Miniprotein binders against Uncharacterized protein AF_0758. Designs and how they scored, part 6

Target 1, 276 residues: Uncharacterized protein AF_0758, of Archaeoglobus fulgidus (o29500)
Amino acid sequence: NTMTEDMKRSVMSQSLEQSFKKIQYIIHSVSFGEVPSQAVEIELQGGTLTLDKSDPEFIVAFVNYTETNPSNLPCGRVPNSVPLCINLSTGRLYTACTHTGYNFSACTLNHTIGKIVYRYKDWFLTLEAGSVFSKYSNQDYSKLLYEPRILYNATLSTPGKRFLVMTIPLLDGELSIGGSGRFRFVLNEGNSNVSLISVSNLGQDFNDAYVILRGTENKDAWCRFFERSGDVFNTTLDDTKTSYRRCSNSENAMASIKLSNVHEIIVIFRQVLFST

## First folded at step 22 (miniprotein; from n2 with E15A)

Design v1
Fold by ESMFold2, last read:
Structure v1 (fold): chain B 276 residues (1-276), chain A 92 residues (1-92)
Amino acid sequence: as target 1 above (276 residues)
Amino acid sequence: SDRYEIRVRTNDPWAARLIALEIQYLAYEMGYEVTIVIEGDEVRIRFRGDPDELEEFLDAIRYIAQRFAKRLAWRLGKPVPEITVTVHTEDS
């Protein structure tokens, strides 16, 4: 009976989506909340739940298109950043800018942030960068279920420009659970990095800024999220710098930050440690 | 429905920025459209709804703001800062 099977599958998926909402909330609570540690209990009806620490990478890059040596950039104006060469076509980072059309010197905030993946038959739930995505294996796109904690639609009254806050959990530790039943794991607070960037203090030393998710399986969903803020994020790209005209056509989820519209940028990375 | 402006005075300009993030996410979760403006140490949230929706949103904002203040005080080893929440009707 396809009707009964459809309803059963729908109820199971809704239950697990609510469990991922709970996990997202607990990650936020541990990362940026009131307690250093919190236990999670989840019920699985088959499938696997794993922490993958190998990707994606979250990159915020402040780029100078004419400087050929990244070490000459005033990266002190972007606290905690590293002077690197970024290829804006691939999102890859290098210590030296070789002669290519897409390699540029940048002050870069980057971390491999990891993801939590639940796999059941043809269905995947993914938590990465504080966002939750749903995908079926016969689809090339993901549905964004729960947004990341990125503030992009607020204004500082002086000088009447936007401000941008990105809070990105770094998922580390160990989690590998499979089968049916009730499972328990613990989330612990880890180290943090806070970078407060005044756009006026960047001066003429930086031409553009970019946010890149390298290695995400949820590129189109990230691109749609960035499109929701036309005042802060620009998903139309300069193909002479990136080789792409749009986020949706790029190798990675990628948007520029409209520095003319933004006065302050705060980037917070906070480690969250999984253990059983 | 009426237009309201909710004002959250934090007495710390940096706390205002982080509280604004929490309130924006709260509004997203509750399905409310809001406009957020920061003036110094004050977060101003423009909201359109009926009185019951306003009461629900205000209760949630008071809870989040106070809990955030306690978290910040705990992290810094300082007394809990005073958070004031007021509501103003926007003429429409």
Scores: ipSAE 0.561, ipTM 0.793, lowest interface PAE 1.9, mean pLDDT 86
Fold by OpenDDE base, fold request of step 24:
Structure v1 (fold): chain B 276 residues (1-276), chain A 92 residues (1-92)
Amino acid sequence: as target 1 above (276 residues)
Amino acid sequence: SDRYEIRVRTNDPWAARLIALEIQYLAYEMGYEVTIVIEGDEVRIRFRGDPDELEEFLDAIRYIAQRFAKRLAWRLGKPVPEITVTVHTEDS
């Protein structure tokens, strides 16, 4: 009956949110190598839990609006970055730049990070970039249940600029479970890429920097997160550069980094391998 | 409620940044508003609360810091960084 279904859904929702919180924690723990392997047990009363490795893509781009050849950029100042052309409207990356429209040369840190998705009827629970989101199909918005592990609320004493530290898990491997019962999967540590960026060292070779979640289904929630982190992120965009005025209206979740207000940027990508 | 400055000192600037991240997230989870300052290998947290809240927060910080130190040591193949947590009461 309807009441029983509602009760069941409520119980499952609470349980799964807790489970995802635990998974988030374990992912973070594994990212720092506390243990090489950690097993996770989850109980389901229906629905499906799957790893989607295709979306989203996490992009950090340091952009020069005038340089026509990305290879001319001093990408050494952005460790582990790749000189590419980025379309700031679509978020797509290219090896060569045609400086038309919204295409610009950039030093990019980009990875397809994937997502874990639980679905039960019209309810979705998603873990991506270390964040956990909840969404109902009949709603046009997502709820950020647990924030990503991104440091945005820390300053240097002198001159008082902010730190930006982003720890982003790269979800890989295999995960596909469904139905009713207790399921077990294992998380293993993979490779990592670390970029330590001194903003003062960037000089004038970069005009702006952007964070872009390409292909996310939780754009609205990401935009709100960036807005709450307004000391570091700017969700008001230059439409002459991005084709959009606001993150909320953009194709992808995107914000510029307030470089003038940031002392140091650290980006850590850590691969986490899922297996049954 | 009183104002406190919690100082977490390490011997590794890298560790300090990650500890700050952990503390920020901890504060988020606990519903505390904090101001975090990083200076070299030291993290300074301004905290406002009652003594019970302070104690709870400190316990959590010590726990997280210790675990992080172990994780970092493991990752880097180095000895566990030294971590010292001190509390200072700020005057009105």
Scores: ipSAE 0.762, ipTM 0.895, lowest interface PAE 0.6, mean pLDDT 92
Fold by OpenDDE base, look of step 22:
Structure v1 (fold): chain B 276 residues (1-276), chain A 92 residues (1-92)
Amino acid sequence: as target 1 above (276 residues)
Amino acid sequence: SDRYEIRVRTNDPWAARLIALEIQYLAYEMGYEVTIVIEGDEVRIRFRGDPDELEEFLDAIRYIAQRFAKRLAWRLGKPVPEITVTVHTEDS
């Protein structure tokens, strides 16, 4: 009369996926200040749920391929950005450009955004950058269960001009749960960073713009997501600039923004604080 | 007719963009393919489906709109604004 381990796992996984969907929703609600604080209750039948604040890093970089000094870039046109040198191959950021390959001046919006990870044996359920992913250890791919809050299918009345709105939760605080039982944690509103970018205002000072998720374990799924948003993102890369030709072959999840197709870019980082 | 244009009107262009984001996500969750156009403080959604699907989608949009009205009020420090949701047939 005992439930088999496979059945137990199946039931648990379905429940947890639903829970993560709820968490995703709550994170979004808290992010926009509708609900400044919200308690979450979840039931676990094994496994661990943890907040990893170390990875991934979310980077939006507006790059100039010729300017050797980032401080010369008009980063005011990218509100809340920081002039830095970026290695487009590794995704690393520096205060000054080195003379090694693939380093370019950029106005950057970058944050370590973290992830929530549920692990049960060989199964991983991850929430990062507002997306929910599922992966088994024996698989070489991740499954995107729930898409992030990124607007990529909106245009102006003028054909061919699109909006890009990205809402990225910054996960902070503490969360470490394991074992069996009902657990409760609280999500609280934190700080926000908003960048409103008019593409027409960028001028000739920026050659390309990139979105990079550095340190993600779900690169393949992110690349597929970007590909599905082909009107806004380009997963084909210039290997003279990024060392890679495709997102799928890159070290990080990486896509360029098709600035010719985008009228306005909005990037919203919102801190969400976890506590038990 | 199976082609409809849903219009969500706000009083803030910023709110319109956020509502558009939520509607896109909603459409994804419900398995609908939509085209979204943002003009100022108005979001226009082209929807293809039968009347039952339309009604279901509209109900969900109205729910989201109500939530975003509260968010808008919070952002602006003003009373909850009125958000209007209307539907038009494209074959008219």
Scores: ipSAE 0.565, ipTM 0.803, lowest interface PAE 1.2, mean pLDDT 90
Fold by ESMFold2, fold request of step 24:
Structure v1 (fold): chain B 276 residues (1-276), chain A 92 residues (1-92)
Amino acid sequence: as target 1 above (276 residues)
Amino acid sequence: SDRYEIRVRTNDPWAARLIALEIQYLAYEMGYEVTIVIEGDEVRIRFRGDPDELEEFLDAIRYIAQRFAKRLAWRLGKPVPEITVTVHTEDS
């Protein structure tokens, strides 16, 4: 019985992984392509597919290690950012900085971006921040199946420095499907925020910039993705600022990196609305 | 197997950056290793392959770039920028 169930799981997983690739493409197409709305049909052979709007949070923080009042930072140079205090150990944001360790003033771009999760017995398939991950409950780490739409391997000829584009879908609306059969839902484009950041215009007002995914169950896979471009995504952190030296650690459901060698950063958050 | 440089002229430096993202992801999906450099309004993509792979990649680049430019122009209320795609051989 277990052998026939294993064969069925393998066929089902391949089919669902392809369906999630299609969903990823449609999310991108609705967000940044030629279609403002598109219906999706998916076949389930058991399990559940749900939108979870509570996690993760995607954070881009431009940090000043010596300024004690976030309101004194020139956050106008980081469009759409908010002056907040960030704890670099936990990724948590506060309105005021206290000198209790790892709290620093920052101009912060942050959104709770949500995720869609397919769950069948011991198998999880997750779409978050435009990436697709697979995990079995008997494994400690997620597998990255399909990369996010983040441009990290590119150079501006003038001045001969790297640039970064991150396109992050914000998943909202409602999706809760379960059982067997064919199910239909619709994806609609929503509001967008575009932040163009010229690093040269930031001057000496900021020491470091961080990208943090907080509340992710896929921190190990995110870290492996970031390691693919170590000159842009620095996964070795200063533990006097973060309390740890790696992109992830056992204490937090979080992946954290420091941006380096980047002259220009474009961050695009685009809302995508699920409806049945 | 030859080295090629594909040049995508967008006539808009902003569009070049976003089209470069689409091209990097296209290369990832097709299993190609590429290096991308932006020079003003031009995206330059260095690619190693045979002529059939090059033609496949070029066709996909032309389609994706034009489609993306139409959507962006529509959102911004601007004319669709002319997208020109050329290829240069870097025989080594």
Scores: ipSAE 0.670, ipTM 0.840, lowest interface PAE 1.3, mean pLDDT 86
Fold by OpenDDE base, last read:
Structure v1 (fold): chain B 276 residues (1-276), chain A 92 residues (1-92)
Amino acid sequence: as target 1 above (276 residues)
Amino acid sequence: SDRYEIRVRTNDPWAARLIALEIQYLAYEMGYEVTIVIEGDEVRIRFRGDPDELEEFLDAIRYIAQRFAKRLAWRLGKPVPEITVTVHTEDS
């Protein structure tokens, strides 16, 4: 019996999802596991798999709503951060603030982290920030298949505040394959940037903190993820500061960090290099 | 009893935080609901399940913790941290 087109699509999609799960695991393993290098083999029956290094940008911003000069901020309290001006509406970063609209001084941890994209006709499979998403072109939503490696469900015994640990892969190198066949590529560990932030040490110099994924095609799914992590993230936004009231209505996926409920924040960016 | 407290103790507070992350993700993959508490260099996990599920989860925790400890030690130029995993039954 000849397999129907629908059956073929189903088998292919399942296979690719499993492949992406494996890639996700290997990315993490290369970043924090025992082996700094690992090869990946995948089989494709059409479509294209590419590394897009242009989007998204992952931003953690500690914001002061009144400071007119970012350079005056005590960014030493946020290790490896850069004093910049951030527009909380658009997510854009500037070297200087105009102090109009939604522009504020901030200590920022920002990297263009990129994404791996598989495309087959109207179906997209995306790996970004360690998470895997599935989306159809005719749908106005994406599905989070595998969560990112972000710790949000751990507390301190006393007084019971949360820990937030974010391990974010920065995808670099080259990857472009397409058609039918078996393909091999290699992942290598690159540079890292680590920030250990004691919330109590922030003092009154920062009014709020935000996580922003700028340029993501999976905003809705990210917003839902933040909502599920509601003890740490707030998807209800101050429209006087961000121009939006909810993550779901924002231009980018964004949430504020509930600093009053968080004891420590750890952000780790790890570069992962793709090569054939 | 189907309620257990798993304690993972290390001599490195930094390692404890990353171990907690790994355990959270492991629980997610296995479909378990857990409560995680970090106290200094100790991670405490409240787990609900049958003895077989517990054993499987424990084996996975031990494996992940050891693997991570070796990598962390290498990266930081530190000796491999000692990791101890213990299980306690919780009162009903």
Scores: ipSAE 0.750, ipTM 0.892, lowest interface PAE 0.6, mean pLDDT 92

Design v1
Fold by ESMFold2, fold request of step 24:
Structure v1 (fold): chain B 276 residues (1-276), chain A 92 residues (1-92)
Amino acid sequence: as target 1 above (276 residues)
Amino acid sequence: SDRYEIRVRTNDPWAARLIALEIQYLAYEMGYEVTIVIEGDEVRIRFRGDPDELEEFLDAIRYIAQRFAKRLAWRLGKPVPEITVTVHTEDS
């Protein structure tokens, strides 16, 4: 009956959510763990588990609103960044800046990071950017189950300002499994990209910095995460620069980084390879 | 419940930054609110709880710190750095 079906779905969802917690932990452990490889076993209980490498894109952009040529920016101050033009309304990146609305020169740290998606009927569990989300397909609302590994509420005693670390796994390789029973796949370490940014070293050459997830299905949950993250992220946006006043109304999940409150920013992208 | 300050000396300012991230996430998972301050190579974590909660948190921090030190040493091809964890009671 309906009560028994509800109990079975509740047990299934709790089991799968715990499995995603374990996958999240193993992804982080392989990136910074004792071993380069770890096997994972999961019971799919009639659903499918796939790696989607096409989206989202994770973007950290240090923007200059008046420089017309991105190549003139001192991107060496943002290690591993690329001088590009960013449209702050759409999150799209271009090699040349046509100065129309919302296009600005930036030093950009960006990667298509991918996601792991479990699907059972209308229910989705998604792991992206180190976070786990739950969503039903008939809703535009996602629930953040497990936060990303982003340190936003720590203070460097000298000079008494915030310290921001963003550790973002890049999901690559192959994973496409489905059905009932026990399934096994392997996670392997890959390359890493580490950028240490001293905010005082940015000077007057950058006006604002932004974090953007382009193409996420979990925008509302990312916006709430940014809102909960203390005084490091600002989800109130300048609509003359972005066309939006709030993260919740933007096309993509986006927040500015309050550079006046932050002394150091570390951005780590770490590749994790899935194989069966 | 009392206020405590847990101090994790890492002997490497870079390691302190990354260990602080691990400890913040651990506190999140355990449902603890913490304040984290980094002074050079030392992570200072302010925590409010009872003695049993402190013992649980300390045990987890010691485990995380030791595991993280092994990971760093292994990836850098270096000897495992000594990580020291101490606890101090703050005035109520």
Scores: ipSAE 0.583, ipTM 0.801, lowest interface PAE 1.7, mean pLDDT 87
Fold by OpenDDE base, last read:
Structure v1 (fold): chain B 276 residues (1-276), chain A 92 residues (1-92)
Amino acid sequence: as target 1 above (276 residues)
Amino acid sequence: SDRYEIRVRTNDPWAARLIALEIQYLAYEMGYEVTIVIEGDEVRIRFRGDPDELEEFLDAIRYIAQRFAKRLAWRLGKPVPEITVTVHTEDS
């Protein structure tokens, strides 16, 4: 009648996955739903649940490969964007651009979005950008358990150009719990920014657009997600621009947006504040 | 017939996009394959399933998609849209 450690872990992991699904829903609800605040109760049988506000960074960059001064870009066509220099290899952003190597001028929508991480021994459960991932430390891959709330499977007509709508939660506040027992924390809505982008309005001022998750531990899973949404995202990269040929080989999870196949892009960031 | 077209009509194109997002995710959660088309302020969903599955999906749309879309629109300073859901049987 005594469960083995493996059995216990299995039961616990299943329970936690369900809990994370609930958390994912609540985050969405607080961020984009009807409630501005909601309490969450979770039961743990070991491990730690923490909010890491340092990584990842979510970047949407509209890039011009020839413009040497980001300030010359018509960033008004990308609402709430900031003219910056981006290194498409590292994903780093700079105020000044040397335009050497893989540095290019861009209008960027960038936020450190953070992640919630549950850790129990060698098992990791991560929530980032609205997605939930599972990974074991001894594995070189992670599994996407629950997709982010990103619209990629909608068209203007059939056949027609796609809509891309990204709702991205920005995790902030404090969360650090561990051990065994029932824990309670509260989610509150914070600030938001919205970018409505008409692709036709971009004109020729931008050569490409990229989505980059900088500093993610789930790069492989993100790449697979982008591949699944291949009508909108391109995981094959120009190595002359990004130093990589494929998302799977890149330093960060990154894909170009197939602008030729996208009618409209909407990016919504919403801050979600954690407190205990 | 097991083929249906669900039409979600709004008075706000912005709301339509958000509703489409919610519907896509609902379909994902429920394990349904759907085709989504957005035309202005209307979302058209092609759905294949039996009447029970259709009803379940419709209930989810009415309950979740509308609520989220309305609230989000409000939060973003947009008017709360009027949402009408209709179902049409597709011809063979």
Scores: ipSAE 0.770, ipTM 0.898, lowest interface PAE 0.6, mean pLDDT 92
Fold by OpenDDE base, look of step 23:
Structure v1 (fold): chain B 276 residues (1-276), chain A 92 residues (1-92)
Amino acid sequence: as target 1 above (276 residues)
Amino acid sequence: SDRYEIRVRTNDPWAARLIALEIQYLAYEMGYEVTIVIEGDEVRIRFRGDPDELEEFLDAIRYIAQRFAKRLAWRLGKPVPEITVTVHTEDS
């Protein structure tokens, strides 16, 4: 007996989800130093697998609401950060701050991190920022299949204090696969940027800190993820600082970091190079 | 007893944080609920499960967390840490 189209799709989707889980693991291993290089083999029965290096952008911004010149901010307290102006509504970054609307001075950690996208008809399987998402084009929501490598549930012996460790893979290189068959590509380690931030060292120079994924198609799922990490992230936004009150209504996936609950923040960007 | 405290001690606080990250993710993948406390170079994990589950989780910690954390720490310019894993029963 031959399988129906729906059955075929189901089997394929399950297989690909498992493959993406493996890819996620390998990316993690390569990205963060376990192995310098790893070959990946996947089997496709249609669809396309591509690396999109244009989106999303991952932004960590430590914001001062009153400073008119970003260059006046002590960005040394946020290692590897760049003083920029950020529009907290759009997530756009500027070298100069106009201080109109929702534009504020910030020390920013920002990278275009890219995403791997598998597309088959109306189904999308996406790996971005270490997370794996599933979405159908006719749906307005995404499903987080596999969580990112972000530590958000570790505490100090002192109640209420958390460690936040974010490991973000920067996807680079080339990947474009399509059709049916067994395909092989290689992941290699690249450069890394590490920021070790002591919250106590921030002082009064920063009012809030935000995590923003700009240009993601999985905003809703990211918002839910942040909400589940409510001890560290706040998805309720100040509508005087951004045009939105909630992550779910925002243009981008956006949450503030509860600095009062976090003792240390570690942000690691690690480049992973794809090649065929 | 089905409640345990796993202690992972290193000689590098950086490694401890990385280990904690990995342990959190392992717990997630394995479907375990854990509470993680980090103090200096020590990670304390409260784990609930039967002895077989505990052993499986411990093996995962020793294998994956150790390898990964050591390599990451080293590549970030930190010395390769020593890692010791001990288990304590909470019910007794």
Scores: ipSAE 0.560, ipTM 0.800, lowest interface PAE 1.1, mean pLDDT 90
Fold by ESMFold2, look of step 22:
Structure v1 (fold): chain B 276 residues (1-276), chain A 92 residues (1-92)
Amino acid sequence: as target 1 above (276 residues)
Amino acid sequence: SDRYEIRVRTNDPWAARLIALEIQYLAYEMGYEVTIVIEGDEVRIRFRGDPDELEEFLDAIRYIAQRFAKRLAWRLGKPVPEITVTVHTEDS
């Protein structure tokens, strides 16, 4: 009957959501130094679980609106960054600025970070950037089930300003499994990039900073997450720089970092390798 | 509910930043609202709850802090840093 079917769907979704919470935890444990390798067992209940390495891209950009040559920027103040031109309307990166439109010189920290997707009929669970999302294919929004490991509600006592820590797993390797029964795969630690940025050392050479997820299918959920962090992130955008007034209306999930409220920014990218 | 301040001394300012992230995430998972201040190598967490909630949160914090410190010490070839967790009441 319909009540029995609803109970079966509820049990399956709770089981898979709990499995994704375990996967999220293990990715964090492997990527951030707790263990070098961990096996995962999962029951897929007739669905598929795949690693998609093509998107999204995670970008942190420190922008100078008046410098026409990115190579002139002091990118040493943003460790591991690359001097590039960013289009703030599209999130695309170029080696040179055309001096037109929404293109600006920036010191950029960016990686294509990938995602893990579980699919069962019209239901999707996605893990990207350390977050877990649920979506049905007939909906235009995603539900954020488990937040990313981004520290946004903390203060350094000296000088009494916020600090921001973003820990972003880079998903690599191979994963494509599906069907009934239990499946096993292994997660292994990979390379790590750590960038420690003192906002006071940025000086007048950078006007704004942005966090952008380019190519995410979970834009609305990311925008809502950034709004919860309003002392650090601003989802109201300058449309003369980005062509949009709000994160929710932009092409990509995008927020500016409130540099006046933040003293220190730490960006950590850590590779996690999937194998079966 | 009472107001508490949990203090985690990590003996390493870098570890304090990463442990603060873990504690924020733990609070999120447990449904607790916290405020976090970092002072040098010490993480200070303001928490409002009843004594049972406090004990549950403290136990989880101790577990996370010790596990994290052991792994970090192992990777760096250093002795496991002593992590001290204390609780202070603010008002009654």
Scores: ipSAE 0.634, ipTM 0.817, lowest interface PAE 1.4, mean pLDDT 87
Fold by OpenDDE base, fold request of step 24:
Structure v1 (fold): chain B 276 residues (1-276), chain A 92 residues (1-92)
Amino acid sequence: as target 1 above (276 residues)
Amino acid sequence: SDRYEIRVRTNDPWAARLIALEIQYLAYEMGYEVTIVIEGDEVRIRFRGDPDELEEFLDAIRYIAQRFAKRLAWRLGKPVPEITVTVHTEDS
C-alpha cells in the first residue's frame, strides 16, 4: 500500500529530524557548552548515517582587492588568520596570487568542517556548520530545518552596529552506520580556534569580508539564511570581484559581511570528534 | 504589560557576547521574537509575552546562560563569569 509506505516514511523522517535536532544540540553541548563528552544513541530503520569530512569548507576571508602580496596584509588584526590568496569565484585558497581573474589577497579563517549525512533513498538529512538541512535528490533546493548558532541579531545602543558571532563545529573522527537498529556513538571535544575581530581595528587594509561555504550541497538554503540575516550579511555580490551578482547564482554559498554595520566579529571553530 | 526588558549582566564582556548568542538561539527555538542589545558586559533583551511565557523564557535563559555561556567562556580560557538576570516592565 502506497499510503502505508508513505506514512511509514513520514514517521521515519520526522523521527530522524528529531534525532538530528538532538545531535545538533549535543554537538553544541560538547563543542561549546556543558560537557566535554557525550554519547549519542540513535535508532535507524534503514538508510545510512555517515560523517563526511571532506566537505564543506567554511571560510571567512578579509580581502584586499589591490594588495598583490597576501603577506603584506596585517593579518594580526584577524587573530588566527592566514594570509592567502582567495579566488572569490571558486572559493579556492592559494599560497600565492596569480593576479588573474578573481584572485585577491586575504586574511583567511578556513577549516574543512565536514558534515553528517543521513541518506534514505532520495532523501538527505545533513548537519553542517551547526545547521540541519533536508533535501530530496530530485530537487535543487534544501530546507533549513534548524539554524546554526550564529549571532546576527544583536546590536549596540548605537543604531546600525551589530555583533556577529559564529560558532562553527568542526566535525572529525569516524561515523558510518546503516541499516536497522539502535546505534551508539560518542562525541568528544577537540581543539578550538578563536578569532576576535574588532571591525574598527581593521582599518583601511581590508575592502570586504566574506563568508563562504565551499562545497556545500545546501547553497540555496545558506543563501536564504544569509538573506534573512541581511543586517549583517549581503547576498548581493560584486560580480567584478566574485564573478557573481548574488549568492543564489554563486558556485558556493557566499555572502559579504556588512562591515559598516558590524561592531565586532567573533569566529569560534571547535573540533568535535566522532567515534563508535 | 506584556512587554519586558530582560537584563543579563556579567562581569565579562566576552561572556556577554556568548550569552547573547545563546539567548538568540533560545528565542528562536521557543518561537519568541526578541530584540537584543549588548552594552559592554550587559545583554538587554526586549521580550513580548504574557507572564507565563516570560517565566518560561527566564527559566530557560538562566539555565542556558549558566550552563553554556559560562562553560564556553571557561573552555576559551576565560574566567567563569558571574551572571545576574533582572526583569523590568517596559511601557513601550
Scores: ipSAE 0.744, ipTM 0.890, lowest interface PAE 0.6, mean pLDDT 92

